# Designs tried in a protein design chat: VHH binders against Uncharacterized protein YDL144C. Part 35

Target 1, 356 residues: Uncharacterized protein YDL144C, of Saccharomyces cerevisiae (q07589)
Amino acid sequence: MSRILVIGAGGVGVITALSLWLKKESDVSLVVRSDYDRVLKHGYTIESCDYGRLEGWRPHHIYSSVEDAASAADNQGYNYIVVTTKNIIDGPVNSRVSNIIRPVLEKNKELHGPQLTTHILLVQNGIDIEKEIWAEFPREQYRYTVLSGIQLIGSTKIGSGHISQVGQDHLSCGAFDPQDAAAIQAANDFVRMYSNEGQNFVEFDPRVRYSRWKKLLYNAAINTSTALVGLDVPRCLEFGVNKKSTEIEVFHPAMREIIAIAASEGIIIEEEFITMFTEITRKKVFKPSMCVDCEKGQLMELEVILGNPIRIAKRNGVATPTLSILYNLLVLVQAKLKERKGLLKFDEKTATLVDE
Below, E stands for the ipSAE of ESMFold2; O stands for the ipSAE of OpenDDE; V2 stands for 0.75 times the mean of E and O plus 0.25 times the DockQ between their complexes.

## First folded at step 20 (VHH; framework vhh_gefurulimab)

Design x2 (from w4 with Q107A; at its last look DockQ between E and O 0.89; V2 from the best seeds 0.86)
Fold by ESMFold2, look of step 20:
Order: structure tokens, then sequence, then C-alpha cells
Structure x2 (fold): chain B 356 residues (1-356), chain A 121 residues (1-121)
């Protein structure tokens, strides 16, 4: 039976743990931070369009930290690490994915050496998100695979230990390296362990890089724009000049730039998706996740969604006038958020940043 | 031995046209995404256009409407028709190919040696 550690106890992480738990084919652990004491004592209250109402629910194990989860693995270790946290690579070092997962990788290595392969599933937005893992954990020293999870779900924490899921769970899971047989097998196994027929939808993704670049059309153009202005998608579209300027002069140009960057990496995305992504949330009055994060004073996934594609564009000589304006303005918004959180300090006497 | 060999470069006047070719050998060209890059003197190499194995195309804005990428898989050839040429199009043009089924970051598998295009009166 696979031992699965889910890291991140927001709406996505809790429903991920619940789906695995309901299938009864895995041993499910969840790392719970701020809600740990409440969930330990009372369990979760979950209102789910997929699974109904649950009260007092817990996965098989809960822990207040990844370090505690790694120590409690007994002599078995974890087969899967499922990372559902936001990937803020310009944020605090202890929030970096490599640092978050390191205790489990070290413990698995200590206990099993090369005999236990750790399957790291990144359920996070953006591109090049797996790059840090390859860089920090050389394959000659660690036994692991890296898997991609693209999850479309309307699930949020609405209170301590309380999760509301109003959008059906749809997960696409695949291997970042499409020729890594162990990763392909692990992704297919995860699809099986996650699937609850008739209640959710989960599929194997044979083209992970394509899928992530395609989804980036929405995230790099729309998620970013709504975060910058604090508006939902319908308002962004309706408030434009002649109700057209936002899509014609912001969304579409940004998406075309992503398509050109992807092509410069050998990934061809059809321009038809520009219209599809512009229309998919035109009539849905809600704020995308980056906008919500900004409103809550939380750091944005800015670098994996916008910084990384712009860096690729610079290397490949692709012009990004629209993305660059969005990025540079959002860098200022991110710095404002960091200052509010004490992660940056501005010396008003000298009008300069205080060195780290 | 894998080779990509560009041809068709030369001197043209502004407003003129030129057709570049790239002959591929030593690999199954029809399985690959193909692209044109260019490098002006003193500048870094920049992406121009790409075409999938199935014929879908992407262009950077600066050449869209003026350049047409195409391929003939039966002849293992890639083409770039360049119309309405401008001085800023002066560069060495490189063809490149990448297997879309392999996992590589920021790397194309094969590159040609380049063909010089000079746009000047």
Amino acid sequence: as target 1 above (356 residues)
Amino acid sequence: EVQLVESGGGLVKPGGSLRLSCAASGFTFSDYVAAWFRQAPGKEREFVSAISSGGRTVYVDSVKGRFTISRDNAKNSLYLQMNSLRAEDTAVYYCAAKNPKTYKWHAWDYWGQGTLVTVSS
C-alpha cells in the first residue's frame, strides 16, 4: 500500500487527501499548519460538491510539520510526496519546495538508500517548477521521480478546519520526463489511487510540458492582470474601452507572447486557445487565485507564472512587451506585499532598500 | 551523421524577397519541430518562427505577415519565405530541430551552420 504525504492543507490539499483516503488504496498523511490543533481535536468539516458533507474527518495521519511527518514514517518512508503549496521562489527560503520536501527525501535515503523511489508530485502552477528539485537533489545521490499535477478545482478553506468545495475536482497527472518509465508508472498509479469513479475526474497527462505552457496562457495573461487591478474577469472585460480593449490590447497580446515563447522552446500551442481561455471565465463572477492571494496580503506565484517565461524569452530573443509591463508592475506589488510582511525593509531616511 | 544545411541567403534590397531552405539528413525530420532563429552581428540569437511536425506555425510579431515558414517532410526540408525585407532582418539565419517527445530545457537537438541574409541598398 502506497504511503502518501500531502503537503499543504488549503482547499486543494485537503480535498486531495480526502480523495486518496476515500479510495482506500493508500495510507494518507497530511501536513496541517495553522489548523493543526483544531483538526487534531475535531477533524475537518468538509462541504463538497463531489463527496458531500463530512464532519469530523481526518486522513489516516496528520502532522504539524514535514519534519514531524518524516520522523513518524517509522521504518517505511513515503512513496509519494504531494506538494500543494504555492511556489513562491522569490519568498522566504523555508517556503521553497526543495526545503519543504528535503526532510522526507533525507529520511527515505537514510532508511532505504536506493531501494525506495520517492515520487514527488507537484500540484502547483507555472513552468520550470521542477527545475529546483533537479538542481537541489542530484540523481546520483537521491532516488526520486518528479510528477506534474494540474488540478482544476473550486475548493477553499473557509474557516479553521472547514473546507468548501464548489467546483468539481479535475486532476491531470503525468511525468515531467515522458521517457522516464518509473515516473510514467508512478503517475498512472497515482491516477488510479486518486480516482473515485462518478465523483471526480482524473487522467494521465502524456504531454506535461505542453499542458503547462497551454494553461500558462490563462495564468500569465488573466491571473496576473486581475491581480494587478483587483477585479474579477467579467469586470476586466466589461470595463475595457468599448468593452473590448482588455481582451484585444492586454489578454490576447500577452497570450500571443506566451505562444511565441513556448514555440521558441519547441512547444507549439494553437492560437485557438487564446479565444478559449478568454471566454472560459467571461461570465464567472469570481476572482482568480492570484487576485485573491494579493487581496489577502499573501505573496503571489509571480516568478513561476510570469518571471520564468520572461527569462526564457530573453534567452531565446522573443519580445514580450505586454508580459514585461505586467511583470514589472507586479514585481512592485510583490515588493509591497513583502514589505508588509517584514520581508523587505525600506529606509525612508535614505530612500533606499535595506540590504539583506 | 545528423546535418542541417541552410541555403538561399544573400544580398537583397529593402522591400525585396528571399527564400531560405534547410536540408535535413541523418534523422527522421518528420518527427521533429523545426524552427528558424537568427543572429545579427553583435547581438544574441533570437527566435523567428517554428513549425510543428503537423504543419502548425508560430511567428514572432516582427515578422508576422512578412515571413512564411513551411516544411516538406517528404524532402526533409524546411523553408522560410521572407518578403518585404527590412534592414533589421539582416542576420545569419539558422535552422533548428527538436524532438518534441524528449525532455530538455531550453535546448534544440540540432542546429545548422547558418546562412547570411543582408538587406542593404
Scores: ipSAE 0.789, ipTM 0.935, lowest interface PAE 1.0, mean pLDDT 92
Fold by OpenDDE, look of step 20:
Structure x2 (fold): chain B 356 residues (1-356), chain A 121 residues (1-121)
Amino acid sequence: as target 1 above (356 residues)
Amino acid sequence: EVQLVESGGGLVKPGGSLRLSCAASGFTFSDYVAAWFRQAPGKEREFVSAISSGGRTVYVDSVKGRFTISRDNAKNSLYLQMNSLRAEDTAVYYCAAKNPKTYKWHAWDYWGQGTLVTVSS
């Protein structure tokens, strides 16, 4: 039986763990950092559109930290690490994905060496998120694969040990490296272990890079814009000049820029998705994830959603006038959030950032 | 030997038209994504257009409506029809090909030597 460690106990992480647990094909561990004591004592209350209401639910194992989870690996290690935390590369160093997973990778290596391949599933937004892992863990020294998880789900932590899922779970899972046979197999295996027929939707993704660029049409254009202005998508559209300017002058240009960037690296995204993403969200009165994060005073996944695409654009000589403005303004918003959190210090006497 | 060879460059007046060709050899061109890049004097190379193996196309905004990328897989050829040419279109134009099944996302597999297009009155 595969041992799966889920890191991130938010709305997405808990439902991920629940789905795996319900399938009964894996030993499921969940890292619960902030709510550990409560969850340990009372379990989770889960209100799920997929699975109904659960009271007092726990996975097979809960840990207060990744380090504790690693220590508890005993002789079996973990086959999968599922990362559901937000990917914030400009956040605290300890929040970097490579640092988060390091204790488990090191333990697996110690226990089994080359006999155990650890499959790292990044259920995160953005592009080029796998590169951090490859850079930090040389493949000559570590045995692992990196898998992509693209999840569409409406799930939120609404209190300590309390999860509300109002949107069905759709997960696409594939190998970041399309030529990595082990990763491909691991992704397919995960799909099987995750699938609860009639309840969630999960599929293998043979074109991870394509899928991530496609999703960036939405995230880089709509998610970022709404975050900047603090509005839901319908209000963004209706409040525009003649009810058209937001779509024509912001969303579509941004999406076209993403398509151009993807194309510059040989990924061809159909323009029909521009219209598709606009229309599917036109009448949905909700705030996208980045907008919600910003309003809650949480750091946004800005670098993986906008920063990395713009870097690619610069490398390949693709003009991104719309994305660049969005990015540079949101960088300031992010900095404001960091300052409020004490992660950034500004000296008003000298009008300069305080060097750490 | 794998080769991409561009042709069709030359001097043209503003508002004029030019058709570039790229001949591929030594590999199965029909399986590859193909693209045009250009590099103006003193500037960095920039992406212009791409076409999938199936014929789906992408253009940067600066050339949209003026340039048309196409391919003939039977002839292992890539084309760029350039209409309404502007001075800012002056550049060496390169064709490139990429295997869509590889992880080399930031690198194209094959490049041509380029053909010079000069738009001047």
Scores: ipSAE 0.914, ipTM 0.974, lowest interface PAE 0.4, mean pLDDT 95
ESMFold2 (binder alone), look of step 20: mean pLDDT 89; pTM 0.901

Design x3 (from w4 with V60A D61E; at its last look DockQ between E and O 0.89; V2 from the best seeds 0.85)
Fold by ESMFold2, look of step 20:
Structure x3 (fold): chain B 356 residues (1-356), chain A 121 residues (1-121)
Amino acid sequence: as target 1 above (356 residues)
Amino acid sequence: EVQLVESGGGLVKPGGSLRLSCAASGFTFSDYVAAWFRQAPGKEREFVSAISSGGRTVYAESVKGRFTISRDNAKNSLYLQMNSLRAEDTAVYYCAAKNPKTYKWHQWDYWGQGTLVTVSS
């Protein structure tokens, strides 16, 4: 029976743990930081369009930190580490994915050496998110795979220990390296362990890089624009000059730039998706996730959604005038958020940023 | 031996046209994404256009509407029709190929030696 540690207890993480728990084929642990005491005492209240109403629910194990989860391993460790946290590579060092997972990866290595392969599933937005893992954990010293999870769920923590899921649980899971047989097997095994027939939709993703670049059309053009201005998509479209300028001068150019960057990496995305992604939220008075994060004072996944593709564009000689403006303005928004959180300090006497 | 060999470069007046060819050998070209890159003297290589094995195309904004990429899988060949040429199109043009099923970070599997295009008035 696979031992699975889910890291991140937001709307996505809790439903991930629930789906695995319902299948009854795995031992499910969840790291619950701020809500730990409440969830320990009362469990979760979950209102799910897929799984119904649950009261007092907990997975098999909960922990208040990753360190506690790692130290509590009963000489077996974890087969899967499922990361559902926001990937904020420009944030605090202890929030980096490599640092978040390190205690578990080190414990697995201590217990099993090369005999256990640790499967790291990144259920996070963006591109090049796997590179930090490869850079920090050399393959000659660690046995692991890196898997991609693209989750289309609409699930939100609406209070301490209270989860509201209004969008269907739909997970696409695949191997970042399509030639790694162990990773492919692990991704297929995860699909089986996550699948609750008739209640969710789970699929193996044979084209992880394509899928992530395709989703980036929406994330890099729309998620970012709405976050910058604090508006839902319908308002962004209707408030534009002649009800057209946002689409014609912002969304579409940004998406075309992403398509060109992907192509410079050998990934061809069909231009028809520009229209598809523009239209899927045109009539939905709903703020995308980056917009919501920004309005709640939370740091944005800015680097994995915009920074990384722009760095690729610079390497490959792809012009990104629209993405670069969005990025540079959002860097200022991110800095404002960091200053409010005490992560940056500005010296008003000198009008300069304090060192660092 | 894997080979990508470009041809068709030369000197052309502004507003003129050229057609570049790239002959592929030593691998199954029809399975690969193919692309043109170019490099002006003293500059970094820049993306021009790519085409999937199935014929879908993408263009850099600076060449869109002026350049047309195409392929003939039966002849293992990639083409670039360049119209309305400008002085800033002067560069060495490189053919590249990448197996979309191979996991390689930020690199193309094969590159040609390049063919020089000079646009001079």
Scores: ipSAE 0.773, ipTM 0.931, lowest interface PAE 1.2, mean pLDDT 92
Fold by OpenDDE, look of step 20:
Structure x3 (fold): chain B 356 residues (1-356), chain A 121 residues (1-121)
Amino acid sequence: as target 1 above (356 residues)
Amino acid sequence: EVQLVESGGGLVKPGGSLRLSCAASGFTFSDYVAAWFRQAPGKEREFVSAISSGGRTVYAESVKGRFTISRDNAKNSLYLQMNSLRAEDTAVYYCAAKNPKTYKWHQWDYWGQGTLVTVSS
């Protein structure tokens, strides 16, 4: 039986763990950092459109930290690490994905050496998120694969140990490296272990890079814009000049820039998705994830969603006038959030950022 | 030996038209994504257009509506029809090909030597 460690106990993480647990094909561990005591004592209350209402639910194992999960006395190693935390490159050092997973990778290596391949599933937004892992963990020293998870789900932590899922779980899982046979197999295996027929939707993704760029049409254009202005998508559209300017002058140009960036590296995204993403959101009164994060005073996944694409654009000579403005403004918003959280210190006497 | 060889460059007046060709050899061109890049004097190389193996196309905003990328897989050839040429289109144009099944996303597999297009009155 595969041992799976889920890291990130938000709305997405808990439902991920639940789905795996319900399938009964894996031993499921969940890292619960902030709500550990409550969850340990009372379990989760889950209101799910996929699985109904659950009271007092727990996975097979709960840990207060990744380190504890790694150090578990009966630990035979983990086959999968599922990361559902936000990917915030410009956040605290300890929030980097490589640092988050390091204790488990090290333990797996210690316990089994080359006999155990750890499959790291990044259920995160953005592009080039796998590069950090490959850079930090040389393949000569570590045995692992990196898998992509693209999840569309409406799930939120609404209280301590309380999850509300109002949108069906759709997960696409594939190998970041399309030539990595082990990763491909691991992704297919995960799809199997994750699939609950009639409740969730999960599929193998043979074109991870394509899928990531496609999703960035939405994230880089709509998610970022809404975050900047603090509005839901319908209001963004309706409040525009003649009810058109937001779509014509912001969303579509941004999406076209993403398409051009993808094309510059040989990924061809169909223009029809511009219209699709605009139309599917036109009448949905909700705030996208980055907007919600910003409103909650949480750091956004800005670098992986917008920063990385712009870096690629610069490398390949793609003009990104719209994305660049969005990015540079949101960098300031992010900095404001960091300052409020004590992650940045500005000296008003000298009008300079205090170097740590 | 793998080769991409561009041709069709030359001097043209503003508003004029030019058709570039790229001949591929030594690999299965039909399986590759193909693209045009250009580099103006003193500037960095920039993306112009790309075409999938199936014929789907993408254009840089600066050339959209003026340039048309196409391919003939039977002839292992890539084309760029350039209409309404402007002075700012002056550059060396490069043909590139990429295997869509590889992870080398930041690298194109093959490049041509380029052909010079000069738009001047």
Scores: ipSAE 0.910, ipTM 0.973, lowest interface PAE 0.4, mean pLDDT 95
ESMFold2 (binder alone), look of step 20: mean pLDDT 88; pTM 0.895

Design x4 (from w4 with A34M V60A; at its last look DockQ between E and O 0.89; V2 from the best seeds 0.86)
Fold by OpenDDE, look of step 20:
Structure x4 (fold): chain B 356 residues (1-356), chain A 121 residues (1-121)
Amino acid sequence: as target 1 above (356 residues)
Amino acid sequence: EVQLVESGGGLVKPGGSLRLSCAASGFTFSDYVMAWFRQAPGKEREFVSAISSGGRTVYADSVKGRFTISRDNAKNSLYLQMNSLRAEDTAVYYCAAKNPKTYKWHQWDYWGQGTLVTVSS
């Protein structure tokens, strides 16, 4: 039986763990940081459109930290690490994905050496998120694969140990490296272990890079814009000049820039997705995830959603006038959030950042 | 031996038209994504257009509506029809090929030597 560690106990993480647990093909561990004591005592209350209402639910194992999970008594290692935390590369150093997973990778290596391949599934937004892992963990020293998870789900932590899922879980899972046979197999295996027929939707993704660029049409254009202005998508559209300017002057240009960036590296995204993403959200009165994060005073996944694409654009000579403005403004918003959280210090006497 | 050979460059007046060709050899052309890049004097290389193996196309905003990328798999050839040319289109134009099955996302597999297009009155 595969042993799976889920890291991130938000709305997405808990439902991920639940799905795996319900399938009964995996030993499921969940890292619960802030709500550990409560969850340990009382379990989760889950209101799920996929699985109904659950009271007092727990996965097979709960840990207060990744380190504790790594030091688990059974010492069998983990076959999968599922990362559902936000990817905030400009956040605290300890929040970097490579640092988050390091204790488990090190333990697996110690226990089993080359006999155990750890499959790291990044259920995160953005592009080039796998590169951090490959850079930090040389393949000559570590045995692992990196898998992509693209999840569309409406799930939120609404209280301590309380999850509300109002949108069906759709997961697309594939190998970041399309030539990595082990990763491909691992992704297919995960799809199997995750699939609950009639409740969730999960599929193998043979074109991970394509899928991530495609999703960035939405995230880089709509998610970022809404975050900047603090509005839901319908209000963004309706409040525009003649009810058109937001779509014509912001969303579509941003999406076209993403398409151009993807194309510059040989990924061809259909123009029809511009219209699709605009239309599917036109009448949905909700705030996208980045907007919600900003409003809650949480750091946004800004670098993986906008920063990385813009870096690619610069490398490949793609003009990104719209994305660049969005990015640079949101960098300031992010900095404001960091300052409020005490992660950034500004000295008003000298009008300069305090060097750490 | 893999080769990409561009042709069709030359001097043209503003508003004029030019058709570039890229002849490919040494690899399975029909399986590759093809693209045009250009590099103006003193500037960095910039993306112009790409076409999938299936014929789907993408254009940079600067050339959209004026340039048309196409391919003939039977002839192992890539084309760029350039209409309504402007002075700012002056550059060396490069043909590039990429295998969509590889992870080298930031690198094109093959490049041509380029052909010079000069738009001047």
Scores: ipSAE 0.906, ipTM 0.971, lowest interface PAE 0.4, mean pLDDT 95
Fold by ESMFold2, look of step 20:
Structure x4 (fold): chain B 356 residues (1-356), chain A 121 residues (1-121)
Amino acid sequence: as target 1 above (356 residues)
Amino acid sequence: EVQLVESGGGLVKPGGSLRLSCAASGFTFSDYVMAWFRQAPGKEREFVSAISSGGRTVYADSVKGRFTISRDNAKNSLYLQMNSLRAEDTAVYYCAAKNPKTYKWHQWDYWGQGTLVTVSS
């Protein structure tokens, strides 16, 4: 039976753990931070369009930290690490994915040496999110694969230990390296362990780079724009000059830039997706995730959604006037959020940042 | 061995046209995404256009409407028709190939040696 550690207990992480738990083919552990005491005592209350109402629910194991989960592995270790946290590479060092997962990788190596391969599933937005893992964990020292999870789900933590899922779960899971047979098998196994017949939709993704660049059309153009102005998509579209300037002057140009960047990497995205992504939430009064994060005072996944594509564009000689303006303004919004959280300090006497 | 050999470069006046060719050998051409990049003297290499194995095309904004990428899988050849040429199009043009079924960070599998295009009055 596969031993699976889910890291991150927001709406996505809890539903991920629940889906695995319901299938009864895996041993499911969840890292729960701020809600740990509440969940330990009372379990989760879950309102799910896929799985119904549950009260007092817990996965097989819960832990207050990744370090505790790693220590509790005894002589077994974990076959999968599923990372559902936001990827804030410009955030605190201990929030980097490599640092989050390191205690588990070290423990698995200690317990099993080369005999246990750890499958790291990144259920996070953006591109180049796997690069840090490869850089920080040399293959001669660690046995692992890196898998991609693209999840389309409407699930939110609405209170301590309380999850509301109103959008059906659709998970696409695949290997970042399409020539890594072990990773491909692990992704297919995860699809099987996650699938609950008639209740969710999960599929193997044979082209994870393509899928991530395609989703970036929405994330880099729309998620970012809504976050900058604090508006849902319908309002952004209706409030534009003549009800057209937002899509014509902001969304479409940003998406065309992403298509060119992807092409400079050998990934061809169909232009028809520009219209599709512009239209899918035109009539849905719903704020995308980056907009919600900003309004909650939380740091945004700015670098994996905009920073990384822009860096690729600079390397490949692709012009990004629209993306660059969005990025530079959102860097200021991110700095404002960091200042409020105490991660930046500004000396108003000298009008300069304090040297940290 | 794998080879990509560009040809068709030369000197043209502004507003003129050129057609570049890239002859490929040593790999299954029809399976690859093909692209043109260019590099002006003293500048960084920049993306020009790409074409999928199935014929779908993408262009850099600076060349869209003026350049047309195409491929002939029977002849293992990639083409770039360049119209309405401008001084800023002066560069060495490179053919590149990438297997879309393999994963490599920010890398194209094969590169040609380049062909010089000079746009000058």
Scores: ipSAE 0.786, ipTM 0.936, lowest interface PAE 1.1, mean pLDDT 92
ESMFold2 (binder alone), look of step 20: mean pLDDT 89; pTM 0.905

Design x5 (from w4 with H106Y; at its last look DockQ between E and O 0.87; V2 from the best seeds 0.85)
Fold by OpenDDE, look of step 20:
Structure x5 (fold): chain B 356 residues (1-356), chain A 121 residues (1-121)
Amino acid sequence: as target 1 above (356 residues)
Amino acid sequence: EVQLVESGGGLVKPGGSLRLSCAASGFTFSDYVAAWFRQAPGKEREFVSAISSGGRTVYVDSVKGRFTISRDNAKNSLYLQMNSLRAEDTAVYYCAAKNPKTYKWYQWDYWGQGTLVTVSS
């Protein structure tokens, strides 16, 4: 039986763990940081559109930290590490994905060496998120694969040990390297282990890069814009000049820039998705995830959603006038959030950042 | 030997038209995504347009409506029809090909040597 460690116990992480647990084809561990004591004592209350109401639910194992998970007494290692935390590259160093998974990856290596391939599933937004893992863990020394998870779900932690899922879980899982046979197999296996027929939707993704660029049409244009202005999508559209300027001058240009960036590296995204993403969101009165994060005073996934695409654009000579403005303004918003959280210090006497 | 060979460059007046060709050899061109890049004097190379194996096209905004990328897989050829040319279109134009099935940090697999297009009055 595969041992799966889920890291990130937010709305997404808990439902991920629940889905795996319900399938009964894997041993499921969940890292629970802030709510550990409560979850340990009382379990989770889950209100799920997919699975109904659960009281007192726990996966097979819960840990207060990744280190504790790595030091688990059974010493069997983990076959999968599922990362559901937000990817905040410009956040605290300890929040980097490579640092988060390091204890488990090191332990697996120590225990089993080349006999165990660890499959790292990044259920995260953005592009080029796999590069950090490949850079930090040389393949000559570590045996692992990196898998992509793109999840569409409406799930939120609404209290300590309390999860509300109001949107069905849709997960696409594939290999970041389309030629990595082991990764491809691992992704297919995960799809199997994750699939609860009639409850969630999960599929293998043979075009991970394509899928991520496609999703960035929405995230890089709509998610970022709404975050910047603090509005839901319908208000963004209706409040525009003649009810058109937001779509014509912001959303569509941003999406076209994403398409151009993708194309510059040989990924062809259909323009029809511009219209599709605009129309599916036109009448949905909700704030996208980055907007919500910003309002809650949480750091946004800015670098993986905008920063990385813009870096690719620069490398390949693609003009990104719209995305660049969005990015640079949101960098300031992010900095403001960091300052409030004490992650960034500004000395008003010298009008300079305090060097750490 | 894998080769991409551009042709069709030359001097043209503003508002004029030019058609570039790229001949591929030594690999199965029909399976590849193909693209045009250009590099103006003193500037960095920039992406212009791409076409999938199936014929889907992408253009940067600066050339949209003026340039048309096309391919003939039977002839292992890539084309760029350039209309309404402007001075700012002056550059060496490169064709490139990429295998869509490989990761390779999403670098283009093959490049031509380029053909010079000069738009001047």
Scores: ipSAE 0.922, ipTM 0.978, lowest interface PAE 0.4, mean pLDDT 95
Fold by ESMFold2, look of step 20:
Formats: sequence, structure tokens, C-alpha cells
Structure x5 (fold): chain B 356 residues (1-356), chain A 121 residues (1-121)
Amino acid sequence: as target 1 above (356 residues)
Amino acid sequence: EVQLVESGGGLVKPGGSLRLSCAASGFTFSDYVAAWFRQAPGKEREFVSAISSGGRTVYVDSVKGRFTISRDNAKNSLYLQMNSLRAEDTAVYYCAAKNPKTYKWYQWDYWGQGTLVTVSS
């Protein structure tokens, strides 16, 4: 059986572990930080639109840290590492994906050398999220693949050990390197191990870069705009000048800029997706994930959603007036959140940031 | 040997037109995404337009409605029809091709040598 370590015990991570556990084709471990003692003693309470109501549920193994999970993997290691944490490049250094996964990669290498390939599945938003892994773990020294998971689930941790899933579990899984046969096989195997017929929707994604750039139309234009103003999408549209300025002057221009940036990288995204993403959210009175994160006082995935595409645009000479203003305003919102969390300090006597 | 060779550049007055061509050889052009980039004197190279193997097109805002990218896969050729030319369009124009199945970051696989377009009275 495949040994799978899920990292991140938020709404996405817990449902990921549950879906794998229900299929009964894998040995499922979950890293549970703040909720560890509660979950160890009482298990999870899960309210799922797909999987029903569960009380007292645990995966096969839980650990309070990745280091503990790696130490417990003596003589076996893990076949898959599934990262479901938010990717906040400008956040705490110990939350960097490379630092999170290193103990498991090192242990697998110690135990198996080149005979065990570690499959790293990034279930995180954004583009270029795999670059850190390739840079930090040269393929000459480590045996691994990098897989992409695009999750459209609506699942939230609403209390210690309590998960509420109100949106269908919908996972698209593929290889970042479309010519890596081992990665392709690992992605297809994961789709099989994750699929619960009649309860979720799981598919192999043969065009990972295309899919991530396409989703970025929504994330870079709509997710960001709602986070900036603290409004659901229908309110953003109805409150605009003449009930039109938000889509005409903000959403659509931002999406067109993303399409041009993707094209400058050789990825052609169809223009009809601009209308599609706007229309499927027009009547949905619900706040997108970045808006929710901001309201909860949590840091936003700002760099992988806006920062990375803007840096690509600068490199390729693509103008981004709409994305740039959104980004620079959200940088201020992110700094405000960091200050509240004690990650940034402003000296009011000198009106300057405190150096580290 | 892979080659991309641009032609059709020259001197034109503002408001005029030029048609650029790029002849591809040494690879299966029809499998590639093709693009035009340009570099004005003293400036960094910038993206202009791209076309997929299936004919879908993307343009930067500054050229929309004035430039038309097209391809003829039977002739292994890429074209850029440039109308309503402006002084700021003055640049060396480069043809580029990228295999959409190649996993490379921030790179196009093949580049031409460029053809100079000068828009001046």
C-alpha cells in the first residue's frame, strides 16, 4: 500500500486525508499541529456534503510535526507527500515548502537511496509554486517527482478538530513535468487512490501549467479584488459605478493581463474564460478564499497569485497596470496583517519599519 | 539544424504598414506555439503576440487592432501584419517558437536573428 503523508490540517488537508482513508488503498498519515491533542483524544468531527457526518474520525496515523512523521517512518518512508498548506512566500520561513518536506526527503534517501521515488503533490494555489522544490532539491541528489493538485473544494476548519465541507471535493491532479513518466504514473495512481465513486470528482490533469494559468484568471482578478474590499462578488459587481465598472474596469482588464502574461510564456488561454469566471460568480453570494483569509486575520497567498505573474510580466515586457495596482494595495493589506500577527513592527517614533 | 529567419522589415512612415515573415526549418513547426517579440534601442525585449498551433491568438494591448499574427503550417511560416504603425513600434522584431510540451521556465526554444522595423518620417 502507498504510504501517504498529508501536511496541513485545515479544511482541504483533512478532507484529503478522509478521501484517501475512505478508499482503503493507502496508509494515510496527517500532520496536525495545534489540534493534535484534541484529535488524538477525540478525533475529528466532519460535516461533509460529499462524505456525510463523521464523529471521532482519525486517519491511520497523526503526528504533531513533519519531523515526528519522518522519524516514525523508520524502515519504510513515504511514497507521497501531499502539501495542503497555504503557500505564503513572504510569510514565516519555517512554513516554506522546501523546509516542510525536507525531513521526509532526507529520511527516504537514507532508508532507500534511489529505490524510493518521493512524489510531492502540491495542493496549493498559484503559479511557479514548484520552482522552490527544483531549486532546493537537485535531481542529481534526490529521487522525487513534483505533482500539481488543483482543488476546488469548499472546506473550512470551523473549530478545533471540526471541519465543514459545503463545496464538492473536486481534484485535478497531474505532473508539472509532462515528460516525466514516473510523475505521470504517480499522478494517475493518486487519482485512483483519491477517487470515491459517486462522492467526489477526481481527474488526471495532462496540462498542469495551462490549468494553473487558467485558474489564475479567477484568482488574480476576482479573489484579490474581493479581498481588498471585503465584499462578496455580487456586491462588488452591484456596487460598481453604473453596476458595470468592477467587471469592465477591474475584473476583465486584470484577466486580459493574465492571458497576455501566459501567452508570453507560450501558454494560450481562451478569451471566453474571462466571461465564464465572471458569470459563474455573479450570483454567488459568498466570499472567495482570499477574502475569507483576510477577514480571519490570516496572511494571503499574495505572491503566488499576483507577485509571480507580475514578475513574469516584467521579464517579458507585458504591461500590467490593473494587476500592479491590485498587488501594491494588497501588499499594504498583507503588511497590516503581518503587523497584527507580530511578524512586522513599525517604530512610530521614527516612522520606519524595525530592522531585524 | 533549427533555424528561424525573419524578413520584411524596413523603413515606413507613421500610419503605414509592413508585413513580417518568419521561415522555420529543422523542426516540426506545426507542433509549436509561435510568437513575435520586439526590442527597441536601449530597451529590454518585450512580448508582442503569440499564436497557438491551433491558431488561437493573443496580443498585448498596445498592438491590438493594429497587428495581426498568423501562421501557415504547410509553409512552416509565421507572419505579423502591422498596420497603423507608430514611432514607438520602431524595434528589431524577433520570431520565437516554443514546444508547449517542453518543461522549461521563462524560455522559448528557438529564436530568430531579428528584422529591423523603423517607423519615421
Scores: ipSAE 0.771, ipTM 0.929, lowest interface PAE 1.1, mean pLDDT 92
ESMFold2 (binder alone), look of step 20: mean pLDDT 89; pTM 0.903

